# Miniprotein binders against q6w4x9r395to579, part 87

Target 1, 185 residues: q6w4x9r395to579
Amino acid sequence: GHCSLEGGSFVTTFDARPYRFHGTCTYILLQSPQLPEDGALMAVYDKSGVSHSETSLVAVVYLSRQDKIVISQDEVVTNNGEAKWLPYKTRNITVFRQTSTHLQMATSFGLELVVQLRPIFQAYVTVGPQFRGQTRGLCGNFNGDTTDDFTTSMGIAEGTASLFVDSWRAGNCPAALERETDPCS
Short names: E, the ipSAE of ESMFold2; O, the ipSAE of OpenDDE; V2, 0.75 times the mean of E and O plus 0.25 times the DockQ between their complexes.

## First folded at step 8 (miniprotein)

Design d5 (at its last look DockQ between E and O 0.03; V2 from the best seeds 0.00; counts 0 for: pae E 18.0 > 1.5, pTM E .633 < .8, unsure alone 67.639 < 70, SAP 83.88 > 70, placed apart)
Fold by OpenDDE base, look of step 8:
Structure d5 (fold): chain B 185 residues (1-185), chain A 90 residues (1-90)
Amino acid sequence: as target 1 above (185 residues)
Amino acid sequence: SRVLVIIISRDPELNERLAREAAEKGADVVIIVTDDDETYRKALEAVKEAGKRAYLIWVQFSDPELVEWAVELALELYPDIERVIVIVDP
């Protein structure tokens, strides 16, 4: 399964459903019992301009009981706030530079993350087949049914992205908006 | 050669039929542009029932920007797409 966060505000689910939203919060991208230690992958969005439609991905966070890894454009930060030199390795996670513009987080449990740092901060999530039907969050449920990708954290199927996205907020923040915007924002 | 079909219709029955026909005729990717989840669901089921393998991408709200994004996605998934067919039912 492949989930992508591109163009600042576009998301493509594991089931290949594209949508867009504008928010300035941290959102759960991926939760699954297949992630050890209650692991979750999150996306941090922030304002990139003056209008409400000018929002963009600014960081990706992996959080578990054992690890916290924050990947932003300029640094990789751990749970204690310490910036790490790459490659950074924990028990089952390795973060390293893949290319001049891309970082990769590799894991032993079937999760891979590629982050494009420049020119646009973008993220690509790959999960193994063992995750089928067992994922939750903005990346969807990876069950091959596109129609139920907008299932909220409470298990309610939504017809629009905004309510779906809002349900996966990891903190208290403003509601997401669905507005036409420049895909290059 | 790979074929991309884009269906833009508000008619659920037409969408279902067109999706089925596209799949039967060998479409590799079908983008369905509709605001109605039921419309897409029916199209998806039609393709499955036809026993043909087509990759369906759902685009909501007839958003031109999302359509473009879906096309880009299709091209990323299938770089060898050589034909694009657009079916519009206003």
Scores: ipSAE 0.151, ipTM 0.597, lowest interface PAE 1.7, mean pLDDT 88
Fold by ESMFold2, look of step 8:
Structure d5 (fold): chain B 185 residues (1-185), chain A 90 residues (1-90)
Amino acid sequence: as target 1 above (185 residues)
Amino acid sequence: SRVLVIIISRDPELNERLAREAAEKGADVVIIVTDDDETYRKALEAVKEAGKRAYLIWVQFSDPELVEWAVELALELYPDIERVIVIVDP
């Protein structure tokens, strides 16, 4: 299964459903019981221009009870707040520079992340077959059916990407719809 | 002269071989359009093992706009690209 986060805030789910959104927040990309220690993969988006609606990926975070690995657009990799030299290895995770422009996070539990650092910060998530039907988040549920990939954190299938994406916010930030649609407070 | 090679195939062996050959022939950027992330990883390893400096970009078959985006990225990185070679596996 593949999920991609590409320029212009384009996302393609594990079931190959494409969508685009604009938001400034941290979002849950992937949660699964297959990830050890309550692991989750998250994406951080921020404004990418002078337009209020344009956003881009600025960091990817792997969070568990043991690790908080941050890969950011400034090319610094941290774990639990400490900068790390590459290659960086834990018991079950290895982060290394594959090319001058790409970093890879490989794991023993079937998750792989490839991050393109330049010219535009992008991320590619790959999960093994054991994840089928057992994922949640912006990357969808990996069940082979695109019609329910916009399933919210409450388990409701939405017809629009905006409502789906905002339901997966993983931090305190305004919903994108509120910023775009509130002409007065 | 700067060369962009675009490989469009769902065949992992073909992708790996063509990416290596493109890098060996001096391609500056290789865009691999495939649904299979394992194919991208193998192609990347093959180019690295050959000791070549080609820039690899992976794009999934999900939206023609994403292929266009990858080409725009390649042109931003190498604005002096003079040759584009497209290889499609029917």
Scores: ipSAE 0.000, ipTM 0.107, lowest interface PAE 18.0, mean pLDDT 75
ESMFold2 (binder alone), look of step 8: mean pLDDT 68; pTM 0.588

Design e1 (at its last look DockQ between E and O 0.01; V2 from the best seeds 0.00; counts 0 for: pae O 13.2 > 1.5, placed apart)
Fold by ESMFold2, look of step 8:
Structure e1 (fold): chain B 185 residues (1-185), chain A 82 residues (1-82)
Amino acid sequence: as target 1 above (185 residues)
Amino acid sequence: STTRLRIEFRDISEEQAKKVELIIRYEAEKSGVDVEFEYHDGRLTVEARGSPEAIEWFLYIVRIRLKYELPDVTIYVIKVES
């Protein structure tokens, strides 16, 4: 399954449902029982444009009971707050520079993250087939059906991206916005 | 240093061209890129000028926005000159 965070504010779910949102927060991108030690991927968005409502992806975080790996747009990789030289390895995670513009986090548990640092900070999440029907978050539920990909953290299927995205925020932050100031919307 | 970018869109309606133009004007203003448009007989031609880095970011963002917002419109990069 593939989930992408592109163009600063666009998301395509594991079931290929596209959407766009704006919000200044950390959001749960992927949760699954297939991730060891209560692991989760999170995406950090912050203000990025002239409009006060426009935001873009600024970091991706893998968080578990043992690790807090942050890959940020400033091209620094940290684990538990300490900067790491690449390649960086733990028992089940390896982070390395794939190319001059791409970093990869590879794992033994079926999760792969590729981060494009330039020209635009983007992220590509790949999960193995064991994750089918066992994911939650901004990347959707990976069940082959796009109609319920906007399922909130409380299990309610929503018809709008804003309500769905808002339910997956981690922390006290403003509600998500969708196309509020974009002249093409 | 100034980079010139020429892109075009083929076989698009005047309505589609207006939507493309809106996207491109928005992203050009954000990126500090100057753009000029010409639409004729189903072809929209865009001439863009800016720093090499501004043009690179501009083109990349426009491609992403078109992928999500106007998936039936194809962008053709005709030339990039510095």
Scores: ipSAE 0.006, ipTM 0.269, lowest interface PAE 11.3, mean pLDDT 81
Fold by OpenDDE base, look of step 8:
Structure e1 (fold): chain B 185 residues (1-185), chain A 82 residues (1-82)
Amino acid sequence: as target 1 above (185 residues)
Amino acid sequence: STTRLRIEFRDISEEQAKKVELIIRYEAEKSGVDVEFEYHDGRLTVEARGSPEAIEWFLYIVRIRLKYELPDVTIYVIKVES
């Protein structure tokens, strides 16, 4: 399954459902029992302009009981809050520079993350087949059905992205806004 | 804190109920949720107990798996107590 966060406010789920939202919070992208040590992948969105509709992805965070990795446009920060030189290696995770503009987080448990740093900060999440039907978050549930991707953290299917996205907030943040815009436009 | 969840399946065959039970038991074990089952005359009742977070995940994943694996079966969340 492939989930993408592109264009600042566009998301394509593992089931290939595209949607758009505007929010300035940290959101859970991916939770799964397949992630060790209660691992979760999160996305940090912030204001990129003056209007409330000008929001963009500014960081991706992997958090587990053992690891905290924050990938932002300018640095990679780990558990102790220190910026690390790449490649950075833990027991199951390696963060390294893939290209001049791309970082990659490789794992031994079937999660891959590619982050484009320039010109636009974008993220691409790949999970193995063992994750099928066992994911939750903004990236959806990876069950081959796009119609139920907007399932909230409480297991309620929503018709719009706004309430869906809000349910996956990792903090106390303003409500997300939804715009019906083609992510390919 | 402990949350109790009651799920019902109506108009479900015995064969379907067996499949549901297998799926739910598997997910319950993974989620740290205790479950009990009762099947009677086409109705399957599931009682689940666990932490609020565990129950939340459990319910979510069960809905997903059942929709995928048993799309003709309807799940009814009857009661949540915390």
Scores: ipSAE 0.000, ipTM 0.173, lowest interface PAE 13.2, mean pLDDT 88
ESMFold2 (binder alone), look of step 8: mean pLDDT 90; pTM 0.899

Design e2 (at its last look DockQ between E and O 0.69; V2 from the best seeds 0.00; counts 0 for: pae E 4.0 > 1.5)
Fold by OpenDDE base, look of step 8:
Formats: C-alpha cells, sequence, structure tokens
Structure e2 (fold): chain B 185 residues (1-185), chain A 82 residues (1-82)
C-alpha cells in the first residue's frame, strides 16, 4: 500500500483515493497493530501563507513507546529532542539520506517512509501486505475499498474529508477545511 | 459493553496536572469517555469509562497529545477492566 502527501494539501490513501484538506494541526496518518510498541505515523501541517487555504506539510513524525522521530525540512529530531546526524539507527528503524533532497525511514516491520525535503516538503508512505485491512488514519484502511476510507477515529464512515480529517487530529487545532485551492498551496 | 481504565501520572506538579486534565477532558469528551480526576501529593489519577473502542482510542490519543504538550510527563496505565 502506498499513501502520499503531496502539493501541500493533497493526500492519496493506501486504496488510492485522492482528497485534499486545509488544516494546521498534527494528524494521524497511520495507526496499525502491525506497528510495534503502539507505533503511529503522523503528519504536521502548518500555515504556509496568509489565507486559510495556504497550508502545507511541514513535518512527519513517527511515535511509539520506544521511538520518537520527527522529520522536518531542516532536521531530524529524536527522543532526546536533539537533531541527529544521518544515518540515524535504532533497534528497528533507520533514517538516512536517500538523495540530496530525499530522506528515507526504513523499518524492519514493513513500514517505509520517503520524505522529499525540497522544493516541496512531501511524504510517501509504503506498508507491506501484512497491513492490509489493518490500518487507520488519513491514509485509510487499506482494504481495497475507497468508499470507506473516510472512516473516523470512532469508526464512523464519513462522506466528506473534513470530518474525517478532523477526527484524526492529534491536538487542539482548528477544524480542517475542504476547499478547492491552487494545488501548489 | 463498558471498559474501565485507570491511568496515573507520578511526580507531576500541580501545574502540570492541570494541563493534563485539560487535555484529557477534551479528548474524553470527544471520544465519548467519562473521566474522573484525583490529584494528591504529586500524583494524578484518572478513571475513565466507556466502550472498549472508545477507551482504546482515548488512551492512544492522550499518549500522543501528552507527548507533544508535556513531553516530560510519564503516563502509567494501571489497569483496564471490561
Amino acid sequence: as target 1 above (185 residues)
Amino acid sequence: STTRLRIEFRDISEEQAKKVELIIRYEAEKSGVDVEFEYHDGRLTVEARGSPEAIEWFLYIVRIRLWYELPDVTIYVIKVES
């Protein structure tokens, strides 16, 4: 399964359902029992301009009981809050520079993350087949059915992205907006 | 069915406890979980009740929120009863 966060506000689920939203919060991208130590992948969005529609991905966070990794445009921060030199390696996670503009987080449990740092901060999530039907979050449920991807954190299927996205907030943030805007914003 | 969750925060200041309470109350309300708090001598105890699914999500999101907002606070799951 492949999930992408592109163009500042566009998401494509594991089931290949595209949608967009504008929010300035941290959201759960991926939660699954297949992630060890209650692991979860999250996306941090912030304002990139003056208008409410000018939002963009600014960081990706992997959090578990054992690991805390924040990948932003300028640094990789880990458990102790310090920026780390790459490659960074833990028990089952490795973060390394793939190219001059791309970082990769490789894991031993079937999760791969590629982050494009420039010119646009974008993220690409790949999960193994063992994750099928066992994922939750903005990346969907990876069950081959796009119609139920907008299932909220409480198990309610939504028809629009706004309530779906809001249900996966990991903080006290304003409600997300679902508006058509410039794909470059 | 109803699940009962007890969590504790140890060596926590009163100020921190207030912050934790605000966070937890917000998430509890959002998740449909009933919560009760008790703070005494540096220990905050939280009792939570709700459906199994609600409690699961509640605990999960609380851990994440606390990580962001109170990274130095440790959460202890004491018991889960259903």
Scores: ipSAE 0.226, ipTM 0.627, lowest interface PAE 1.8, mean pLDDT 91
Fold by ESMFold2, look of step 8:
Structure e2 (fold): chain B 185 residues (1-185), chain A 82 residues (1-82)
Amino acid sequence: as target 1 above (185 residues)
Amino acid sequence: STTRLRIEFRDISEEQAKKVELIIRYEAEKSGVDVEFEYHDGRLTVEARGSPEAIEWFLYIVRIRLWYELPDVTIYVIKVES
């Protein structure tokens, strides 16, 4: 399964459902019992222009009981707050430079993350087949049915991306609906 | 049905307790979980009530936020009953 976070705050779920949102928060991108140590993948978005509708991905975070790996648009990789030289390896995770513009986080548990650093900070998430029907978050539930990919953190299918995205906030930040205005510059 | 959850934080300052309370109150409101707090002698106790699914998500997201934002506090799950 493949999930992407691309420029303009566009997301494509594991079930290939595209959507866009405008928000400045940390969001749960992927949660699954297949991730060890209560792991989760999170996406951090921030304002990228002069209007509320200009938000972009600024970091991707893998968090578990053991690790807090942050890959930031400033090209710095940290674990638990400490900057790391690449290639960087833990017991189950390796982060390395795939190309001059791309970093890769490979894991032994079926999660793979590729981060494009330039020209635009973007992320591409790949999960193995064991994740089918067992994912939650902005990347959807990976059950082969796009009609319920907007399932909130409470298990309610929503018809709009903004309510769905808002439910996956992992921070005390404004709701996505408050940031959906896009006045002309 | 209603699930009841009791969690504690031990050996935390009043300042830390206020930060924890902010996170928990926000996530409880978002998840439809009712919470009550008691702080004394460095111990913050939280009583939470909600549906089984709401409590499960609430506990999950609170742990995630604490690991991310306040890594020096430890959550202790004391009791889960329904």
Scores: ipSAE 0.274, ipTM 0.671, lowest interface PAE 4.0, mean pLDDT 84
ESMFold2 (binder alone), look of step 8: mean pLDDT 90; pTM 0.897

Design e3 (at its last look DockQ between E and O 0.22; V2 from the best seeds 0.00; counts 0 for: pae E 11.7 > 1.5, placed apart)
Fold by ESMFold2, look of step 8:
Structure e3 (fold): chain B 185 residues (1-185), chain A 82 residues (1-82)
Amino acid sequence: as target 1 above (185 residues)
Amino acid sequence: STTRLRIEFRDISEEQAKKVELIIRYEAEKSGVDVEFEYHDGRLTVEARGSPEAIEWFLEIVRIRLWYELPDVTIYVIKVES
């Protein structure tokens, strides 16, 4: 299956359902039991222009118990907070420069991510057939039916993109009531 | 060395606290982190112990799960010491 994140905050799900949203948050793009170590793929969106609706993808994050890999507009790839030179390789993941404008994350567990760095930061997610019916997030549920691709994090199928997208926010949005310190003393 | 993490949840019901506890116990087991809980008068306090690396990953995963599963609760990170 193929899911794309393109300029103008345009998304096409694994079931080919297109939608657009406008938000400045980190969102869960893909979760699945097929991803090892509670893995999730996340997308970071931020304001990118002057108009009210100008938001764009600024980073893609793969997070699991074993890995934290951030691919940003500045071509920074980090794991555990460290900048990494490419190619970067773990037991299950290889991140490398595919072309002068494209970077690829290949995995042994059926997830592939291709990031276009220029002229516009865009992302293309590919998952193997073992993921069918077993995905959740902004890329939809991959069940071959577009009518329920807007299933929220609470399991409710919505008819609008906005309610669906808002349900998949991850905790990188500023919250007035959330107070935190760094985890290290 | 061992890192000790203290987090709190405030103004939550006993039912909400039990749901938080289930999530945290699950993620602590998967992350190799030891946890203890105390609930009193709307406040749930959690003390977590583990390697610095395990605590960092545990906290990130717990924040993500709580945001999705229990959006009405707020996590407060009180202290991290090693």
Scores: ipSAE 0.000, ipTM 0.172, lowest interface PAE 11.7, mean pLDDT 77
Fold by OpenDDE base, look of step 8:
Structure e3 (fold): chain B 185 residues (1-185), chain A 82 residues (1-82)
Amino acid sequence: as target 1 above (185 residues)
Amino acid sequence: STTRLRIEFRDISEEQAKKVELIIRYEAEKSGVDVEFEYHDGRLTVEARGSPEAIEWFLEIVRIRLWYELPDVTIYVIKVES
């Protein structure tokens, strides 16, 4: 399954359902029992302009009981808040520079993350087939059905992205908005 | 430097509160955070104290753990003092 965060505010789920939102919070992209140590992949969105529609992805965070890896446009930060030189390797995670503009987080448990740093900060999540039907978050449930991708953390199917996205907030943040996307965001 | 964090859980059953407490105590111990609990009439209050970095880590882990294990429980961060 492939999930993408592109264009500042666009998401394409594992089931290939596209949607967009505007929010300035940290959201759960992917949670699954297939991720060890209660691992979860999160996306950090922030304001990129003056208007409410000017929001963009600013970081991707993998967090588990064992590891915390924050990939932002300028640095990779780990558990204790220290910036690390690449490649960075833990027990089952490796972060390395794939290209001049792309970082990759490779894992031994079927999660792959590619992050485009420039010119637009974008992220691409790949999970193995063992994750089918066992994912939650903004990337959807990976069951081949796009119609139920907007299932909230409470198990409620939503028709719009805003309430769906809000249910996956990892912090106390303003409500997400479903608006037309600024091409520059 | 020490940061104080107050977390509240509202409309939570006693059974849920027990589960939350177990999870939070476990993560607090791992993070080097001191925690105290108070449950009263459907409200669980958690007071956490530690370094700013420890509290930040602790809170994030707790959010994820509780989201996974108790997804129907809402977490309210009431106060952070540093």
Scores: ipSAE 0.006, ipTM 0.207, lowest interface PAE 10.5, mean pLDDT 88
ESMFold2 (binder alone), look of step 8: mean pLDDT 89; pTM 0.891

Design e4 (at its last look DockQ between E and O 0.61; V2 from the best seeds 0.00; counts 0 for: pae E 11.3 > 1.5)
Fold by ESMFold2, look of step 8:
Structure e4 (fold): chain B 185 residues (1-185), chain A 82 residues (1-82)
Amino acid sequence: as target 1 above (185 residues)
Amino acid sequence: STTRLRIEFRDISEEQAKKVELIIRYEAEKSGVDVEFEYHDGRLTVEARGSPLAIEWFLYIVRIRLWYELPDVTIYVIKVES
C-alpha cells in the first residue's frame, strides 16, 4: 500500500483517496498493530504563507516506545533529540540518503518512508500487505474501500476531510479552520 | 461494547499528578472517554471507560502528550479489559 503527502497539503490514502487539508499541527499519519513498540508515523504541518490556507509539510516523525526519529525540512535527522549522521541504523530501522534530494527510512517491519527534501518537502509511505485493514490515521484504513477512508480517531466515517483530519490531531495546536476548500478531494 | 482501561503512575508528586490529570481530562473529554482519578501517596490511578476505538485513541494520544509535556512522568501499569 502507498500513501503520499505532497505539496499544497495534498494527501493520497492507502486506498488512493485524494484530499487536501489546511492546518498547523502534528497529525497521526499511520498507526497500526504491525508497528513494533506501539509505533506510529506522524506528520508535522506548519504555516507556509500569510493565511491558514497556506500550510505545508515540515517534518515526518516515527515514534515508538524506543525511538523518536524526526526527519525535518532542514535536512536534519534526529533520534530522541540527538542529530544523527547518515546512514543511521537501529536494530530494525535504517535511515539513509537515497539520492541528493531524497532520504529513505527502511524497516524490518514492512514500513518504508521516502522523503523528498527538495524542491518541495514531500513524503511517500509504503507498507507491506500485512498492514491491510490494520491502519489508522491520515493515510486511511487500507481496506480497499475509499468510502470509509475518512474514519476518525473515534471510528466514525466522515464526509469531509476537515473533520477527519482534526480527529487525528496530536499535540497542543489549533484545529483546522479552513474546510472543504478543494472540492476535488 | 465497553472497554475499561486502568493506568497507574507511581512516585509522582501532587503537583505532577495535577498536571497529568489536566491532560487526561482534556483528552478524555475530546475522545468521549469517561475518567475517574485517585491519588494517594505518590500513586495516581486513572480508570477510563469508553468504546474500544475511543480507548485505543485516548491511550495513544495521552502517551504522546505525556511524552511531550511531562517527560519526567512515566506510566507504570496499563490494564485493558474488553
Scores: ipSAE 0.000, ipTM 0.235, lowest interface PAE 11.3, mean pLDDT 78
Fold by OpenDDE base, look of step 8:
Structure e4 (fold): chain B 185 residues (1-185), chain A 82 residues (1-82)
Amino acid sequence: as target 1 above (185 residues)
Amino acid sequence: STTRLRIEFRDISEEQAKKVELIIRYEAEKSGVDVEFEYHDGRLTVEARGSPLAIEWFLYIVRIRLWYELPDVTIYVIKVES
């Protein structure tokens, strides 16, 4: 399964359903029992302009009971809050520079993350087949059915992205908007 | 069905406890979980009740929120009863 966060405010689920939203919060991208230690992948969005539609991805975070890895445009921060030199390796996670503009987080448990740093911050999530039907979050449920991808954290299927996205907030943030994207976002 | 969850925070200041309570109350309301708090002598105890799914999500999101906002606070799951 492949999930992408592109263009500042566009998401394509594991089931290949595209949608967009404007929010300035941290959202759960991927939650799954297949992730060890209650692991989750999250996306941090922030304002990129003056209008409500000018929002963009600014960081990707992997968080578990054992690890916290924050990948932003300029740094990789781990548990101790300090920027780390790459490659960074834990027991089952490795973060390394793939290219001059791309970082990769490789894991031993079937999660891969590629982050494009420049010119636009974008993220690409890949999960193994063992994750099929066992994922939750903005990346959807990976069951081959796009119609139920907008299932909220409470198991309610939504018809629009706004309530769906809001249900996956990992912070006390303003509600997301489902507006047309600003060309600058 | 209803699930009961008890979580504790130990060696937590009164100020920290207030912050934790605010976070938990917010997430509890959002998740449809009923919560009760008790703070005594550096220990904050939280009793939560809701559906199994609600409690599962509640605990999960609380862990994440606390990690970001109060990284020095440790959460202990004491009891989960269905």
Scores: ipSAE 0.318, ipTM 0.694, lowest interface PAE 1.5, mean pLDDT 92
ESMFold2 (binder alone), look of step 8: mean pLDDT 90; pTM 0.896

Design e5 (at its last look DockQ between E and O 0.06; V2 from the best seeds 0.00; counts 0 for: pae O 10.7 > 1.5, placed apart)
Fold by ESMFold2, look of step 8:
Structure e5 (fold): chain B 185 residues (1-185), chain A 82 residues (1-82)
Amino acid sequence: as target 1 above (185 residues)
Amino acid sequence: STTRLRIEFRDISEEQAKKVELIIRYEAEKSGVDVEFEYHDGRLTVEARGSPEAIEWFLFFVRIRLYYELPDVTIYVIKVES
């Protein structure tokens, strides 16, 4: 399954449902029992500054009881707050430079993350088939049904991206401001 | 079914306990969990009640929020009963 965060504010779920939002918070992208040690992948969005409709992805965070890995635009890979030289390896996770503009985080538990650092910070999440029907968060539930990809943290299917996105906030942040976008409109 | 969760925070000041309480009330309302608090002698005890799924997400979001907002405060899960 593939989930993408593009243009700073566009998301395509594991079930290929596209949407857009303009929030300034940390959000749960992906949580699953398949991730060890209560792992979660999170996205950090902030204002990119020019207009009220411009928020963009500024970091991706993998957090578990054993690991914290932060990837941001400055090419800083942080575990416990310290920048690391690439490649960076733990028992289950390897982060390396894929190209001059892309980093990759590969794992032994079926999660892969590719981050484009320039010209625009973007992220591409890939999960193995064992994750099917087993994911929660902004990347959707990976069940082959786009009609319930906007399922909130309380299990309620919403019709709008903003209510769905707000439910996945990982902190006390302003509610997401978003104009709903449809691929046909 | 209903799950009962008891958690506590140890060796925290009254001011820290107020901040923890605000976080927990917010996440409890968000998750549909009922909470009760007791603070005594540097220990904040929280009793939480809700569906098993609501309790799971409540605890997950509380942990994440404490990580970002109150990194010096440690959560202890004391017991989980159905």
Scores: ipSAE 0.006, ipTM 0.309, lowest interface PAE 9.3, mean pLDDT 78
Fold by OpenDDE base, look of step 8:
Structure e5 (fold): chain B 185 residues (1-185), chain A 82 residues (1-82)
Amino acid sequence: as target 1 above (185 residues)
Amino acid sequence: STTRLRIEFRDISEEQAKKVELIIRYEAEKSGVDVEFEYHDGRLTVEARGSPEAIEWFLFFVRIRLYYELPDVTIYVIKVES
């Protein structure tokens, strides 16, 4: 399954359902029992302009009981809060520079993350087949059915993205807005 | 360094509060965080104390656990003081 965060406000779920939202919060992209040590992948969105529709992805965070990896446009920060030289390797995670503009986080447990740093900060999440039907978050549930991708953290299927996205906030943040704007904005 | 975290739940039943307490105590023990609880008339207040890093991990896992185990319960206020 492939989930993408592109253009600053555009998401495509593992089931290939596209949607847009504008929010300035940290959201759970991927939670699954297949991730070891209560691991979760999160996306950090922030304002990129003056208007409410000017939001963009600014960081991707992998967090578990053992690891904390923050990939932003300028640096990779780990548990101790310090920027690390690449490649960075832990027990089952490796972060390395794939290209001049792309970083990759490779894992031994079926999660792959590719982050485009420039010109637009974008992220691409890949999970193995063992994750099918066992994922939660903004990337959906990976069950081959797009109609139930907007299932909230409370188990409620939503018809629009706003309440769905809000349910996966990792902190106290303003409500997300669903707007039909250019994903590159 | 010690950080104090305050979590507030509103419109929560006594039964829900008990469940929240169990979850939070479990995570607090794992993270090495001290916690105290106060429930009054539908409001549950949790005070947590620990290192900055411990509090950060604690809060994260608490939110995750609550989402999955008590989806009808929401956190209304989070305040961090150091």
Scores: ipSAE 0.005, ipTM 0.220, lowest interface PAE 10.7, mean pLDDT 88
ESMFold2 (binder alone), look of step 8: mean pLDDT 90; pTM 0.896

